# VH-VL binders against q9m8y4: the designs that were tried, part 3

Target 1, 142 residues: q9m8y4
Amino acid sequence: MATKSTGGTEKTKSIEVKKKLINVLIVDDDPLNRRLHEMIIKTIGGISQTAKNGEEAVILHRDGEASFDLILMDKEMPERDGVSTTKKLREMKVTSMIVGVTSVADQEEERKAFMEAGLNHCLEKPLTKAKIFPLISHLFDA
Below, E stands for the ipSAE of ESMFold2; O stands for the ipSAE of OpenDDE; V2 stands for 0.75 times the mean of E and O plus 0.25 times the DockQ between their complexes.

## First folded at step 2 (VH-VL; framework fv_nivolumab)

Design d7
Fold by ESMFold2-Fast, scan of step 2:
Structure d7 (fold): chain C 142 residues (1-142), chain A 123 residues (1-123), chain B 107 residues (1-107)
Amino acid sequence: as target 1 above (142 residues)
Amino acid sequence: QVQLVESGGGVVQPGRSLRLDCKASGFTFSDYGMHWVRQAPGKGLEWVAVISYDGSNKYYADSVKGRFTISRDNSKNTLFLQMNSLRAEDTAVYYCARELYFGSKGYYPFDYWGQGTLVTVSS
Amino acid sequence: EIVLTQSPATLSLSPGERATLSCRASQSVSSYLAWYQQKPGQAPRLLIYDASNRATGIPARFSGSGSGTDFTLTISSLEPEDFAVYYCQQYDNWPLTFGQGTKVEIK
C-alpha cells in the first residue's frame, strides 16, 4: 500500500448568498456513497455538503460553525466511526436531525448502539429517495 | 501477493449476454471497492462500473447503464460483470481493478489490475 | 463528464532523455489526478496518484506535478523499460475518465 496523501489544504471560503433550502451534511468515507446521496438530496430539493470522515464532520461544526437541517451519518468509517461521531456532535450541542446509514451486515445490537449515540432515525443501505423522504418531507414545508 | 484474475470473455453475437468473473486473492477482498475498466482494441481506457466494498452501492458509465450489472460475492472473493444486450462497441479487453486504499474512500486510483479478458461482439 | 486531453499524442525520444507529458482537464479536478503506464499486452500500472505522489515501487525518475486543470508527468531520464503508453485519470467527479494516452517511443 502507498502512503496516504491527504491533500488536506482547505480552500478559501467564498461569500455566499443566503438561501432557505434544506441543507444536508453527508458524512461517509465512501465517495460513491457521497455522490449517490448528493444526487438523492438534490432530487428532493435540498442542497448538500460532504465530509469524508467523522473528524471532518466534527471540525465543520467546531471550527467552521457549520449548521445543517439534516446529517446523513454512515456507521462504518475508519478512525472515528458514525457512532462516535454522532455522540461527539451531540456533546457539542448539535441539534440537527441525524439519520444513521447502516449496512445489511449490521447486527440489531450495533444498530441500537448507533441510535443511542443520538440518532433520530436509522436507515439501511442502499439509501433511496423512498427511504429518506418520509422522514424529512415536513422540513420542505417549513 | 495481490492477484486479480478475469475470466468469461469470448466471442458473442450482438444482442447476447456474457458474464465476466474476477477472482481476487492475496488481500481482504471485502475491504475494497472494485471497478471494471475496458479498452477497445488499439484505443484508450474507459471506466465501466464500480461497486462498493460491501456491495451496497453501484454506479455505471452512461454507455452501459441499463445493460450491465456489477455484483460481488465477498465469501468467494469474486467480482462479476453481467453484460446484457451486447453491442459491437462493447468489444474490448475488460479489466477488473482495485481501489488504492481500503477504507480511504475518495481515492479512485487503481493500484492493482487483472490481466484482462477479451470480449468480442461480432456477427 | 470531465474530458482529459493529453499532449503530445506521441513523444519520440532516446534513452537518457527527459520526457515531459501533459494532461489538461476540461474543468478543475483539484489534485485528484493519477498517471498510469501501459506496455503492449499488459494491464496498466499505477505510477502517480494525487497529482504528485509516487505509488509503491515506482522509481524516483517518475514525478508528477500540477493542480486544477494542468498536470505534468516527468521522466527525468528515460530507461529502455519506460517506452510505453501513459494515461492520466481524474477521480474528482463521476464518471471516472481517462485521457487518450501519450505514446513514448524510441527515436
Scores: ipSAE 0.005, ipTM 0.569, lowest interface PAE 11.5, mean pLDDT 85

## First folded at step 5 (VH-VL; framework fv_nivolumab)

Design b7s (at its last look DockQ between E and O 0.43; V2 from the best seeds 0.00; counts 0 for: pae O 5.1 > 2)
Fold by ESMFold2, look of step 5:
Structure b7s (fold): chain C 142 residues (1-142), chain A 124 residues (1-124), chain B 107 residues (1-107)
Amino acid sequence: as target 1 above (142 residues)
Amino acid sequence: QVQLVESGGGVVQPGRSLRLDCKASGFTFSDYGMHWVRQAPGKGLEWVAVISYDGTNKYYADSVKGRFTISRDNSKNTLFLQMNSLRAEDTAVYYCARDLEVRTYGSGTYFDYWGQGTLVTVSS
Amino acid sequence: EIVLTQSPATLSLSPGERATLSCRASQSVSSYLAWYQQKPGQAPRLLIYDASNRATGIPARFSGSGSGTDFTLTISSLEPEDFAVYYCQQYDDWPLTFGQGTKVEIK
């Protein structure tokens, strides 16, 4: 938004920008992380759904034909971890933006392997607005 | 029997440091997220910090960010709060509190078990 | 941040009476609300989570209701051990916050 008008003062008019809510899937096996990450997504203009593990995330895309603008993918989960889940979702032709959320303790090699599974980006915990918003700001333009 | 026992409280001068410990027993400590919550004398409850079950995710209240560090040692079933640059307004009873077990359905960030607390007094 | 306002500040009642405690949120918290009981010199005790679910070991005389901005804790018939301070806590939005408390005291 370049210019706005005010009452009684000459101003150039601004172009209306549509506000869009983004649909986010949070995949994490910790109810603490799921709740906290949902709160952060709310602050950036998203609505979220959660999956307790990777297998639930896969089932959501298979059974419900769900589609998300953004998937926040934890790496270490039982049943199906984040690497395996990401590979499976890409195999299923899921085109959502997938951002990995990993531990600071992860080595560069592990982060690279996670990216190669099909992530668009990888962030270290804790998740914050400052870390995520620059990566996803384009989702609000569509 | 779930038990949480805080220790390390005491009287210190402003600008000093203290470390609080919370020893857990009666449950699998490494499967639970943990919090610190404080209560100033005669006042209500204030959330302070949280740490995930594996120690990889941590958040702090703005009032303590940069001064306090939450950590845990799962091999010793112990939660820690390192408090640096203490101020008079940090005077409170500090409780450790348990979040939900990892891999549980539902939403966390409410506290099913609390310790009895340890008093920190910051004054000259 | 979400402010939780509890009323009344003090509720003076006799054993056997019904207590009704209110918690009002400054914006909707959906059903992400918990209630705690705290006796003098003791830690808080979880009573209710997700607005209406009784925590393990909590007697049936405690019940929670409400959603959005208006929540109620009801104690259907006060027992001597129920005279305490009660706090609500929301976990819908950052940061986690508590109400200021309602003291339930013996008339």
Scores: ipSAE 0.538, ipTM 0.817, lowest interface PAE 2.4, mean pLDDT 89
Fold by OpenDDE, look of step 5:
Structure b7s (fold): chain C 142 residues (1-142), chain A 124 residues (1-124), chain B 107 residues (1-107)
Amino acid sequence: as target 1 above (142 residues)
Amino acid sequence: QVQLVESGGGVVQPGRSLRLDCKASGFTFSDYGMHWVRQAPGKGLEWVAVISYDGTNKYYADSVKGRFTISRDNSKNTLFLQMNSLRAEDTAVYYCARDLEVRTYGSGTYFDYWGQGTLVTVSS
Amino acid sequence: EIVLTQSPATLSLSPGERATLSCRASQSVSSYLAWYQQKPGQAPRLLIYDASNRATGIPARFSGSGSGTDFTLTISSLEPEDFAVYYCQQYDDWPLTFGQGTKVEIK
């Protein structure tokens, strides 16, 4: 009476490491840049909201409902520029990664001032997936 | 009423250059991104280029990259397309089109107003 | 680039009939899809944006539906002035791309 050992195929549940969706705020007065950045963020697996200037970005955080993992901050904007906005957000105890987006025409001193406002990183236009992904890849780690 | 009027089209030999103009009226030109879209005879529509409201950002289709330059003069309410190294495949009606996105409001990259177009023919 | 495929290539119908036009994307474009009408010798005219919103001045007989990869433009009852070529266009990614067009012609 040969006991057929039913070899239970342990279905190795491949723990699909659920990539955490990152929330991104795009702050830029140029609608073309906003759209470009939105496309980039979508491609890398993020969800984005947009603001047209620094004041809108501040308002979003003041209302207490907004939480972002990443903020893409344009330097030159009407009403409230990127430097002022970054300072204000840090004063408000916002802990998001803030990446400044600058033009090639910006001087080194200006970039330095922008960094000193509280940026984590500063990138030059045009923003690309190749530029941003290395900086934010760790945000996807659960 | 929003109006876009293209000009500068004509017949040109391969390798030559041509500049197209688009004059805008009936809206605040400096608030809107602008596009060029072309249509070869009897064919569909092909996006060519876009320029932001202040002219600081420009993007091109791969088919024209390095040969065409989009620009604008907001003081004159005019959009430009400088076309260099023209090829037979560049033969088309060229339309200027307004992006619905406004710097103050912004929504999406589609075209709510079009000009009547100007014909460019590249032939030997 | 995102490829948009429209079907059918030609739709032959009579006035008063319902027209259904399809646009399929090679990848998801969310709701970032527009529809245009073009009559012979004229510039395109915006009909629908964001997949389902009618542009200003567009008659109620025109409607758009769909999301992701499959989209439909419907003309509930064709009027004589509706016989034209229709194009879909995506603005989810660069470069912006159009479908090849569907011609709606009189039977």
Scores: ipSAE 0.019, ipTM 0.655, lowest interface PAE 5.1, mean pLDDT 89
ESMFold2 (binder alone), look of step 5: mean pLDDT 92; pTM 0.937

## First folded at step 12 (VH-VL; framework fv_nivolumab)

Design w1 (at its last look DockQ between E and O 0.65; V2 from the best seeds 0.76)
Fold by OpenDDE, look of step 12:
Structure w1 (fold): chain C 142 residues (1-142), chain A 123 residues (1-123), chain B 107 residues (1-107)
Amino acid sequence: as target 1 above (142 residues)
Amino acid sequence: QVQLVESGGGVVQPGRSLRLDCKASGFTFSSYGMHWVRQAPGKGLEWVAVISRKGDNKYYADSVKGRFTISRDNSKNTLFLQMNSLRAEDTAVYYCARDRYYGEGTYLYFDYWGQGTLVTVSS
Amino acid sequence: EIVLTQSPATLSLSPGERATLSCRASQSVSSYLAWYQQKPGQAPRLLIYDASNRATGIPARFSGSGSGTDFTLTISSLEPEDFAVYYCQQYDELPFTFGQGTKVEIK
């Protein structure tokens, strides 16, 4: 009586870690900067929306439909600048990571003011995959 | 009419520096991103660098990164390319090109080109 | 970087014939593809943007099609002035890259 050992092929369910697509808002008054930042976000596997100024960013959040993991905030914009926008978003209890994007490295006082407005981080232009990756990794570890 | 005029090309030795100028006219220069594109003799096109309308954002091809600097003076409607540590491989016609502006959007293709300026790097 | 491969390298045709040029991307570039014409001793000229839109002043005989990785430039009936080198360019990812070009020459 030959006992057929039914070797159960344990289907190793490869837990495809669904790489959670990061949702990013890009706020910049320069359409070229917006597009360039979109390209960078795409390369890191994120999806992005854009706002042309701080007011549009606020409106997106007011309508209650917008939820972003990351907000890239330009400092100098018409109508509503980055500092004012950041403050307003925080007042609205937006919990997104807000990263200030600045053009001038040497203005420490301005950067400080921007940080005090409620930024999580501040990066200098140009944005690169290398600059953004460390920030995204923190979002997933939290 | 949109016009882009490059200047500053010439013959230089390896390791030397050269600055190219591109004078823009016929449009609001400060409203557009600008690019440099080069073409080696008898070869194809190679993108070199881009600069935002305010000059606050710049990207470069890896082949020129750390050696070339793109800049602009909007008050003079002029785009610049400072080229340092020039190599034989940098020999090319250099074109300034305007980034396409469509409404409130921009796309990173080139709707207007200058006639180019020749840079020759030779010993 | 995204590599664009154009084919054929050379296309020999007569005036009045249809020209079909191919541009293949190493990865998807969506519709972020442009076509340029370059004549000897001249700067490139924009023909097509966003894969299928004709630039201002471009004759109707020029048309672009495709998306993702495969793109085509078609000249429905070649005019004498259309004999030139044609380049595709992607603007979906940095660095911006060009194809190696297709030369359309007179047979």
Scores: ipSAE 0.876, ipTM 0.925, lowest interface PAE 0.6, mean pLDDT 93
Fold by ESMFold2, look of step 12:
Structure w1 (fold): chain C 142 residues (1-142), chain A 123 residues (1-123), chain B 107 residues (1-107)
Amino acid sequence: as target 1 above (142 residues)
Amino acid sequence: QVQLVESGGGVVQPGRSLRLDCKASGFTFSSYGMHWVRQAPGKGLEWVAVISRKGDNKYYADSVKGRFTISRDNSKNTLFLQMNSLRAEDTAVYYCARDRYYGEGTYLYFDYWGQGTLVTVSS
Amino acid sequence: EIVLTQSPATLSLSPGERATLSCRASQSVSSYLAWYQQKPGQAPRLLIYDASNRATGIPARFSGSGSGTDFTLTISSLEPEDFAVYYCQQYDELPFTFGQGTKVEIK
């Protein structure tokens, strides 16, 4: 798309761009959260798949040889929690960006442990475009 | 079978606070997302807020953001709406509404509604 | 925010007639559209979800159709209990929004 620079009365440069769609895996045991997060990801041009627990996320990478640009990882899940899942995915050589999406009640020590499991970033719920886009904007520049 | 009963409505001055309760029965409350929806007298419906089944994920309409807090106590099968800094435009019947879907991805539409509780904000 | 515009505002019909209610979205909502019925002094009742799926216990005379921006609720033959206000609601993006309603009243 051709860019046009504007400098007179307008203070900003408006650029229309067509961006690569990113593949996102949303891992959360709450179906409401999965849908709300899908909705947020859609607003930024992402294509979402979901997993209802960590074990499904692992199986998806093992059985289907799936590859994602971004994984949104909840911490507290019944079959396999987010910490264990993140460790396992990194053990399996998964190089996707993994962003933890966790409760505001988590203490600093718990958040640090989750990061040490192999997250790239950790966010507090609710997930919003404003919170996530600055962390992942580079994924759209292919 | 499913029952949602709102309470805590009443008349209150602008700037004051009020808490609404919604008592649930006839279903596994902790497995469902919950919403508040309101209707001003003689007007249409307005979605207010949603809370996830564990209570850790919450979203609000812009009109109430920063003033209202949705919460839940799953051990008591109760949904709450804390309404602070009330304004005249908050006058409405407030409905407790259940997300219809259970166990898989939610659809964010309301398969069961309580009968509502009236909140009137007036000097 | 997605605006839903319902038309007509009031639909005056007799029992046995076919009612056709429209809901137009300001942008595509795909099929994420529900319809509710509300009678005076009562809470809303879910009729249709995902544009065309009838909710549990809703009679076959109610049907929904459409996708994208244009949606229709049809009541094939009005019964006395169908005279009420009808709302559409989108759940494609936050905030979730309702149309302003269509009142179906006895002519």
Scores: ipSAE 0.717, ipTM 0.846, lowest interface PAE 1.0, mean pLDDT 88
ESMFold2 (binder alone), look of step 12: mean pLDDT 95; pTM 0.959

Design w5 (at its last look DockQ between E and O 0.55; V2 from the best seeds 0.76)
Fold by ESMFold2, look of step 12:
Structure w5 (fold): chain C 142 residues (1-142), chain A 123 residues (1-123), chain B 107 residues (1-107)
Amino acid sequence: as target 1 above (142 residues)
Amino acid sequence: QVQLVESGGGVVQPGRSLRLDCKASGFTFSSYGMHWVRQAPGKGLEWVAVISRKGDNKYYADSVKGRFTISRDNSKNTLFLQMNSLRAEDTAVYYCARDRYYGEGVYLYFDYWGQGTLVTVSS
Amino acid sequence: EIVLTQSPATLSLSPGERATLSCRASQSVSSYLAWYQQKPGQAPRLLIYDASNRATGIPARFSGSGSGTDFTLTISSLEPEDFAVYYCQQYDELPFTFGQGTKVEIK
C-alpha cells in the first residue's frame, strides 16, 4: 500500500466494486485529533470524513448517504460518548468495522465495556499506521 | 497579550534528564494543541512533539521518540517536556509553539512562539 | 518523512531589491506549507500559511505562491528589517518538517 494516494482526481473518487481506497469515519471531539487521525488514514489509503461527537456519527448513518468501511471511535465525547454511539450504530445494523481509539488512562473495565458495545478492536492513542494497519489490511483491494 | 514563556533549560551531562516548562497566558490554553520545536545553535528548526488540547493524544519526532514525553496541565496553563537519556544532539534552544486554531479548524502551523530556553548537553 | 529543500542557501541583496526564495518538497504537500521569518536571537515569526495567505500583521510586500512540491516566498521590495533567515514548514503529514533555511543578507 502506498503511503500517499496517487495524485489527481483518483483521490476523490469512490470505487464501488473494486476498492483501492477505504472510506473512514473519524469520530472524536478534539479537532486536533480528527486532523491528526486524518493524516494517518491518508497515508494508508483512506478517504476520511469526521464527526465531532457520537450524535453526529449516528445522524450520518440515519440521514446521510455516506457509507464507511471503517469507523474510528473515540470514547470520551460530549453529547453521545463512544460506548453509547457504538451500541446505537450496531442497533441500527451498521456493519462497518469499528475500532475504538481511547486514552491510555482508561481502566481495563472501561475498555472491556467499550468492546462489548460492539467494537471490532480497541486501540490506545496515539493512532499510528503500525497500530491500525494490521487490523484493517483486509479492507484494501491492493 | 498572547505569551509563551519557556523555562528549565540548562547544562546537563549526556544520559541525564531535564524537564522544560512553558507557561501560557493571554489565551484559553486548554483550547489549543501545543508543540515543542527545537533549534540547535546556528542550525535550522526541528519539530519535536505535539499534544492535543486535553492531553490525550501525543506524537513525537523519531529523533526523540521513547526518550521525551510531552504533557500539559491545563489548570496551570503549563506545557511540559520531560527529556530523558539526553544526548549531545539534543543541544538546542527549545521553543513551545501554539498551533493556530479557529472555529473547528486546526491548521498545524505555529502562530505564536515562546522566546525559547537553551538546553546544552555536554560532558 | 517529507524533506523540504530550500534554495538558495544564502541570498545577498540590497534594500529595495526583490527576493525570491524557493522551497521544494520531496512529495506533494498540497497547499499545507507555511513560511517563517527568524531574526538573530529571536523566535520565528509566521509570515505565510496555506502557501499563499499572509498571517495577521504581515506587510503586503510578502507573498507566497505554489502548491504540491514547488513553493515560492517573494519579498517585493526588501526593507532593512527583512534581512533574516526564512524557513518553510509542511503540515501535510507527520512528522511536521522544516526546510533548512534561506538566509537573506545585506549585499
Scores: ipSAE 0.759, ipTM 0.871, lowest interface PAE 1.0, mean pLDDT 88
Fold by OpenDDE, look of step 12:
Structure w5 (fold): chain C 142 residues (1-142), chain A 123 residues (1-123), chain B 107 residues (1-107)
Amino acid sequence: as target 1 above (142 residues)
Amino acid sequence: QVQLVESGGGVVQPGRSLRLDCKASGFTFSSYGMHWVRQAPGKGLEWVAVISRKGDNKYYADSVKGRFTISRDNSKNTLFLQMNSLRAEDTAVYYCARDRYYGEGVYLYFDYWGQGTLVTVSS
Amino acid sequence: EIVLTQSPATLSLSPGERATLSCRASQSVSSYLAWYQQKPGQAPRLLIYDASNRATGIPARFSGSGSGTDFTLTISSLEPEDFAVYYCQQYDELPFTFGQGTKVEIK
């Protein structure tokens, strides 16, 4: 009586770690900067929406439909600048990581003011994949 | 009429520096991103650099990164390319090119080009 | 970087014939592809943008098609002035890159 050992092929369910697509809001008054930042976000596997100023960013959050993991906030914009926008978003209890994007490295006081407005981080232009990756990794570890 | 005029090309030795100028006319220069594109003799086109409208954002091809600097003076409607540590491989016709602008949208293809200026790096 | 490969390298045709040029991307560039014409001693001229849109002043005999990785420039009936080098360019990702070019020459 030959006992047929039914070798159960344990289907190793490869847990495809669904790489959670990061949702990013890009806020910049220069459409070229917006487009360039979109390209960078795409390369890191994120999806992005854009706003041309701080007011549009606020409106997106007011309507209750917008949820972003990351907000890239330009400092100098017409109508509503980055500092004011950041403050307003925090007042609205937006919990997104807000990263200030600045053009001038030497303005420490301005950067400080921007950080005090409620930024999580501040990066200098140009944005690169290398600059953004460490920030995204922190989002997933939290 | 939109016009882009490059200048500053010439013959230089390896390791030397050269600055190129591109004078723009016929449009609101400050409303457009600007690019440099080069073409080695008998070769294809190579993108070199881009600069944002205000000049606050710049990207470069890896081949020129750390050696070339793109800049602009909007008050003078002029785009610049400072080229340092020039190499033989940098020999090319250098074109300034305008980014396509449509409303609030920007498309990173080039709708207007200058006639180019020749840079020759030779010993 | 995204590599664009154009084919054929050279296309020898007679006036009145149809020209078909190919551009293949190493990865998807969606519809962010442009075509340029360059004549000897001249700057490139924009022909097509967003894969299929003719630039201002471009004759109707020029048409672009494709999406993702495979793109085609078609000249329905070659005119004498159409003998030139043609380049594709992607603007989906930095750095912006060009194909190596296709030379359309008279047979």
Scores: ipSAE 0.896, ipTM 0.939, lowest interface PAE 0.5, mean pLDDT 93
ESMFold2 (binder alone), look of step 12: mean pLDDT 94; pTM 0.959

Design w6 (at its last look DockQ between E and O 0.71; V2 from the best seeds 0.79)
Fold by OpenDDE, look of step 12:
Structure w6 (fold): chain C 142 residues (1-142), chain A 123 residues (1-123), chain B 107 residues (1-107)
Amino acid sequence: as target 1 above (142 residues)
Amino acid sequence: QVQLVESGGGVVQPGRSLRLDCKASGFTFSSYGMHWVRQAPGKGLEWVAVISRKGDNKYYADSVKGRFTISRDNSKNTLFLQMNSLRAEDTAVYYCARDRYSGEGTYLYFDYWGQGTLVTVSS
Amino acid sequence: EIVLTQSPATLSLSPGERATLSCRASQSVSSYLAWYQQKPGQAPRLLIYDASNRATGIPARFSGSGSGTDFTLTISSLEPEDFAVYYCQQYDELPFTFGQGTKVEIK
């Protein structure tokens, strides 16, 4: 009586960790900064859209078409600055992580005001993969 | 006409410092990002640094990071490159170059170049 | 960093001939590629941007093509003033990088 050992081929379900592509909005009045930030986001495997000021950022959310995991918000912009924009987005119940991007780290009062507007974090220019990566990791762990 | 004029090049010893200037004319300087690009004698082109139009954002090549500082004075239409701890490998013609601005966006290519200034680092 | 490899290193041609220069990227740069011409003792001059757009004042005999990793600069009929070194440059990722150059010389 030959006991047929049914070798159960354990299908190792390769958990394809679907690398969740983060969707990022870049808000900056300087087109060079927008492009540079796009490049950085690309290097971390994200997809980005850009807005040249706070008003465009608000419009994107008003139309209901935009859903972003991360918003990079410049502080100083024409028409609508970063502080005002951040407040408005929060009023609109936008739940995205909003990261303020500032040029001057030593302006504590301005940074404080920006944070109080509803930022999750504040980073100083230049943005780098090293600066952004910890924030993105936090988004996926939450 | 767009014009970029570099100055400040010369012969220096290793470990010394040098500052380069680039004077811009013929366009609204404060509306454009600016770059430094260098070329060693008989060699190809190497990007060195970029600065945003307001001077609030700067990036550097790894070869010069921590030693070189790009800056600008928009009131004087002048771009600067402070070079510290100079090495023999820094010997090159240094060009200032304008980042293209289309009004719709910018592309990180160089539409106008200066004639360059020679920096020679030798003992 | 993204490495751009240009080929050939030297291209020897006669006036009136067609020149074809290649630039290959180590990874995709989309269409974020520019071409420059440099003559001896002069600064580089922009020829092509976004892989295929001719810069202002550039003669129609210059054309760029390609996307992703493979790009080509074509000079349809070489003029005496076209004998120079040509560089490609990517601006898809920091640091911005150049190819090592192709020298177009007179045969």
Scores: ipSAE 0.876, ipTM 0.923, lowest interface PAE 0.6, mean pLDDT 93
Fold by ESMFold2, look of step 12:
Structure w6 (fold): chain C 142 residues (1-142), chain A 123 residues (1-123), chain B 107 residues (1-107)
Amino acid sequence: as target 1 above (142 residues)
Amino acid sequence: QVQLVESGGGVVQPGRSLRLDCKASGFTFSSYGMHWVRQAPGKGLEWVAVISRKGDNKYYADSVKGRFTISRDNSKNTLFLQMNSLRAEDTAVYYCARDRYSGEGTYLYFDYWGQGTLVTVSS
Amino acid sequence: EIVLTQSPATLSLSPGERATLSCRASQSVSSYLAWYQQKPGQAPRLLIYDASNRATGIPARFSGSGSGTDFTLTISSLEPEDFAVYYCQQYDELPFTFGQGTKVEIK
């Protein structure tokens, strides 16, 4: 039996709009960062999967079965760094929104190079709801 | 044996600054996230800050945000807490604590603690 | 932030008795809950992690249970060294928070 608001006093909305959950890949070589970022993403309605380096992120996309609305991409990682990983994912025609999450120590030119690799946005750590939500709010509507 | 030894506590006046050190030994310091946790005399525990393994990610309790800075020097096996604009409410024993590392476990609970260093802020 | 409420504030018991300590969270923390023991003048000591797993070197008389919002630490038969303050801590959401503590004292 479905629960529905059927009126009462002054009904102004006739349709309940359901926001979708977003699927997020968190790519960072520090397991503490992966957990901290997962916690932040959960608070805004995201479901997270993790990759511990860029190579794992690429492997997840190779067979075409993995699909994400959002990828959070760390820059400095062993095996394959975030710049190389982002370039590779775009070469593979991955259309996910990719947001770089970088150290505050990075210079503007380093962030620009990362953007040129194919990021949609670039944020400084720490990741927070206030920093990320304005950039991705459209994913809940689209 | 895992050891964490805090130092740098003392008595300071409100508005002044103090830096705490935590020297680590007996484990690979650079493989662990680290935290500061404080306890006002006779009171409970309050989490203060966390720092990631390589120091690139830091989070703070609202009560200290903007005034305290957590940092680390992995080449010296040392965790730091720079405390600026100290207030009477910052009076506490400050513990450094190791975030648990397991490879398969969860994180963000504290398996080893230092013995603490007392910071007293009074005028 | 997630508030952890421990009850009772003080538990007055004799050696050999069973102690039952409660920790309630203001929202679900799944199983991301730890318990610590603190004796006077000492640093806290990890007892239980992930709600029910004993940390290394913790005797079997300590057990944890619960999930979601309601958690329990049980000491099956109190030893003299168990009279201390006990804190729960959640790590499901920032900021990480502790309960206010339960003091287990000699009756």
Scores: ipSAE 0.772, ipTM 0.883, lowest interface PAE 1.0, mean pLDDT 89
ESMFold2 (binder alone), look of step 12: mean pLDDT 93; pTM 0.952

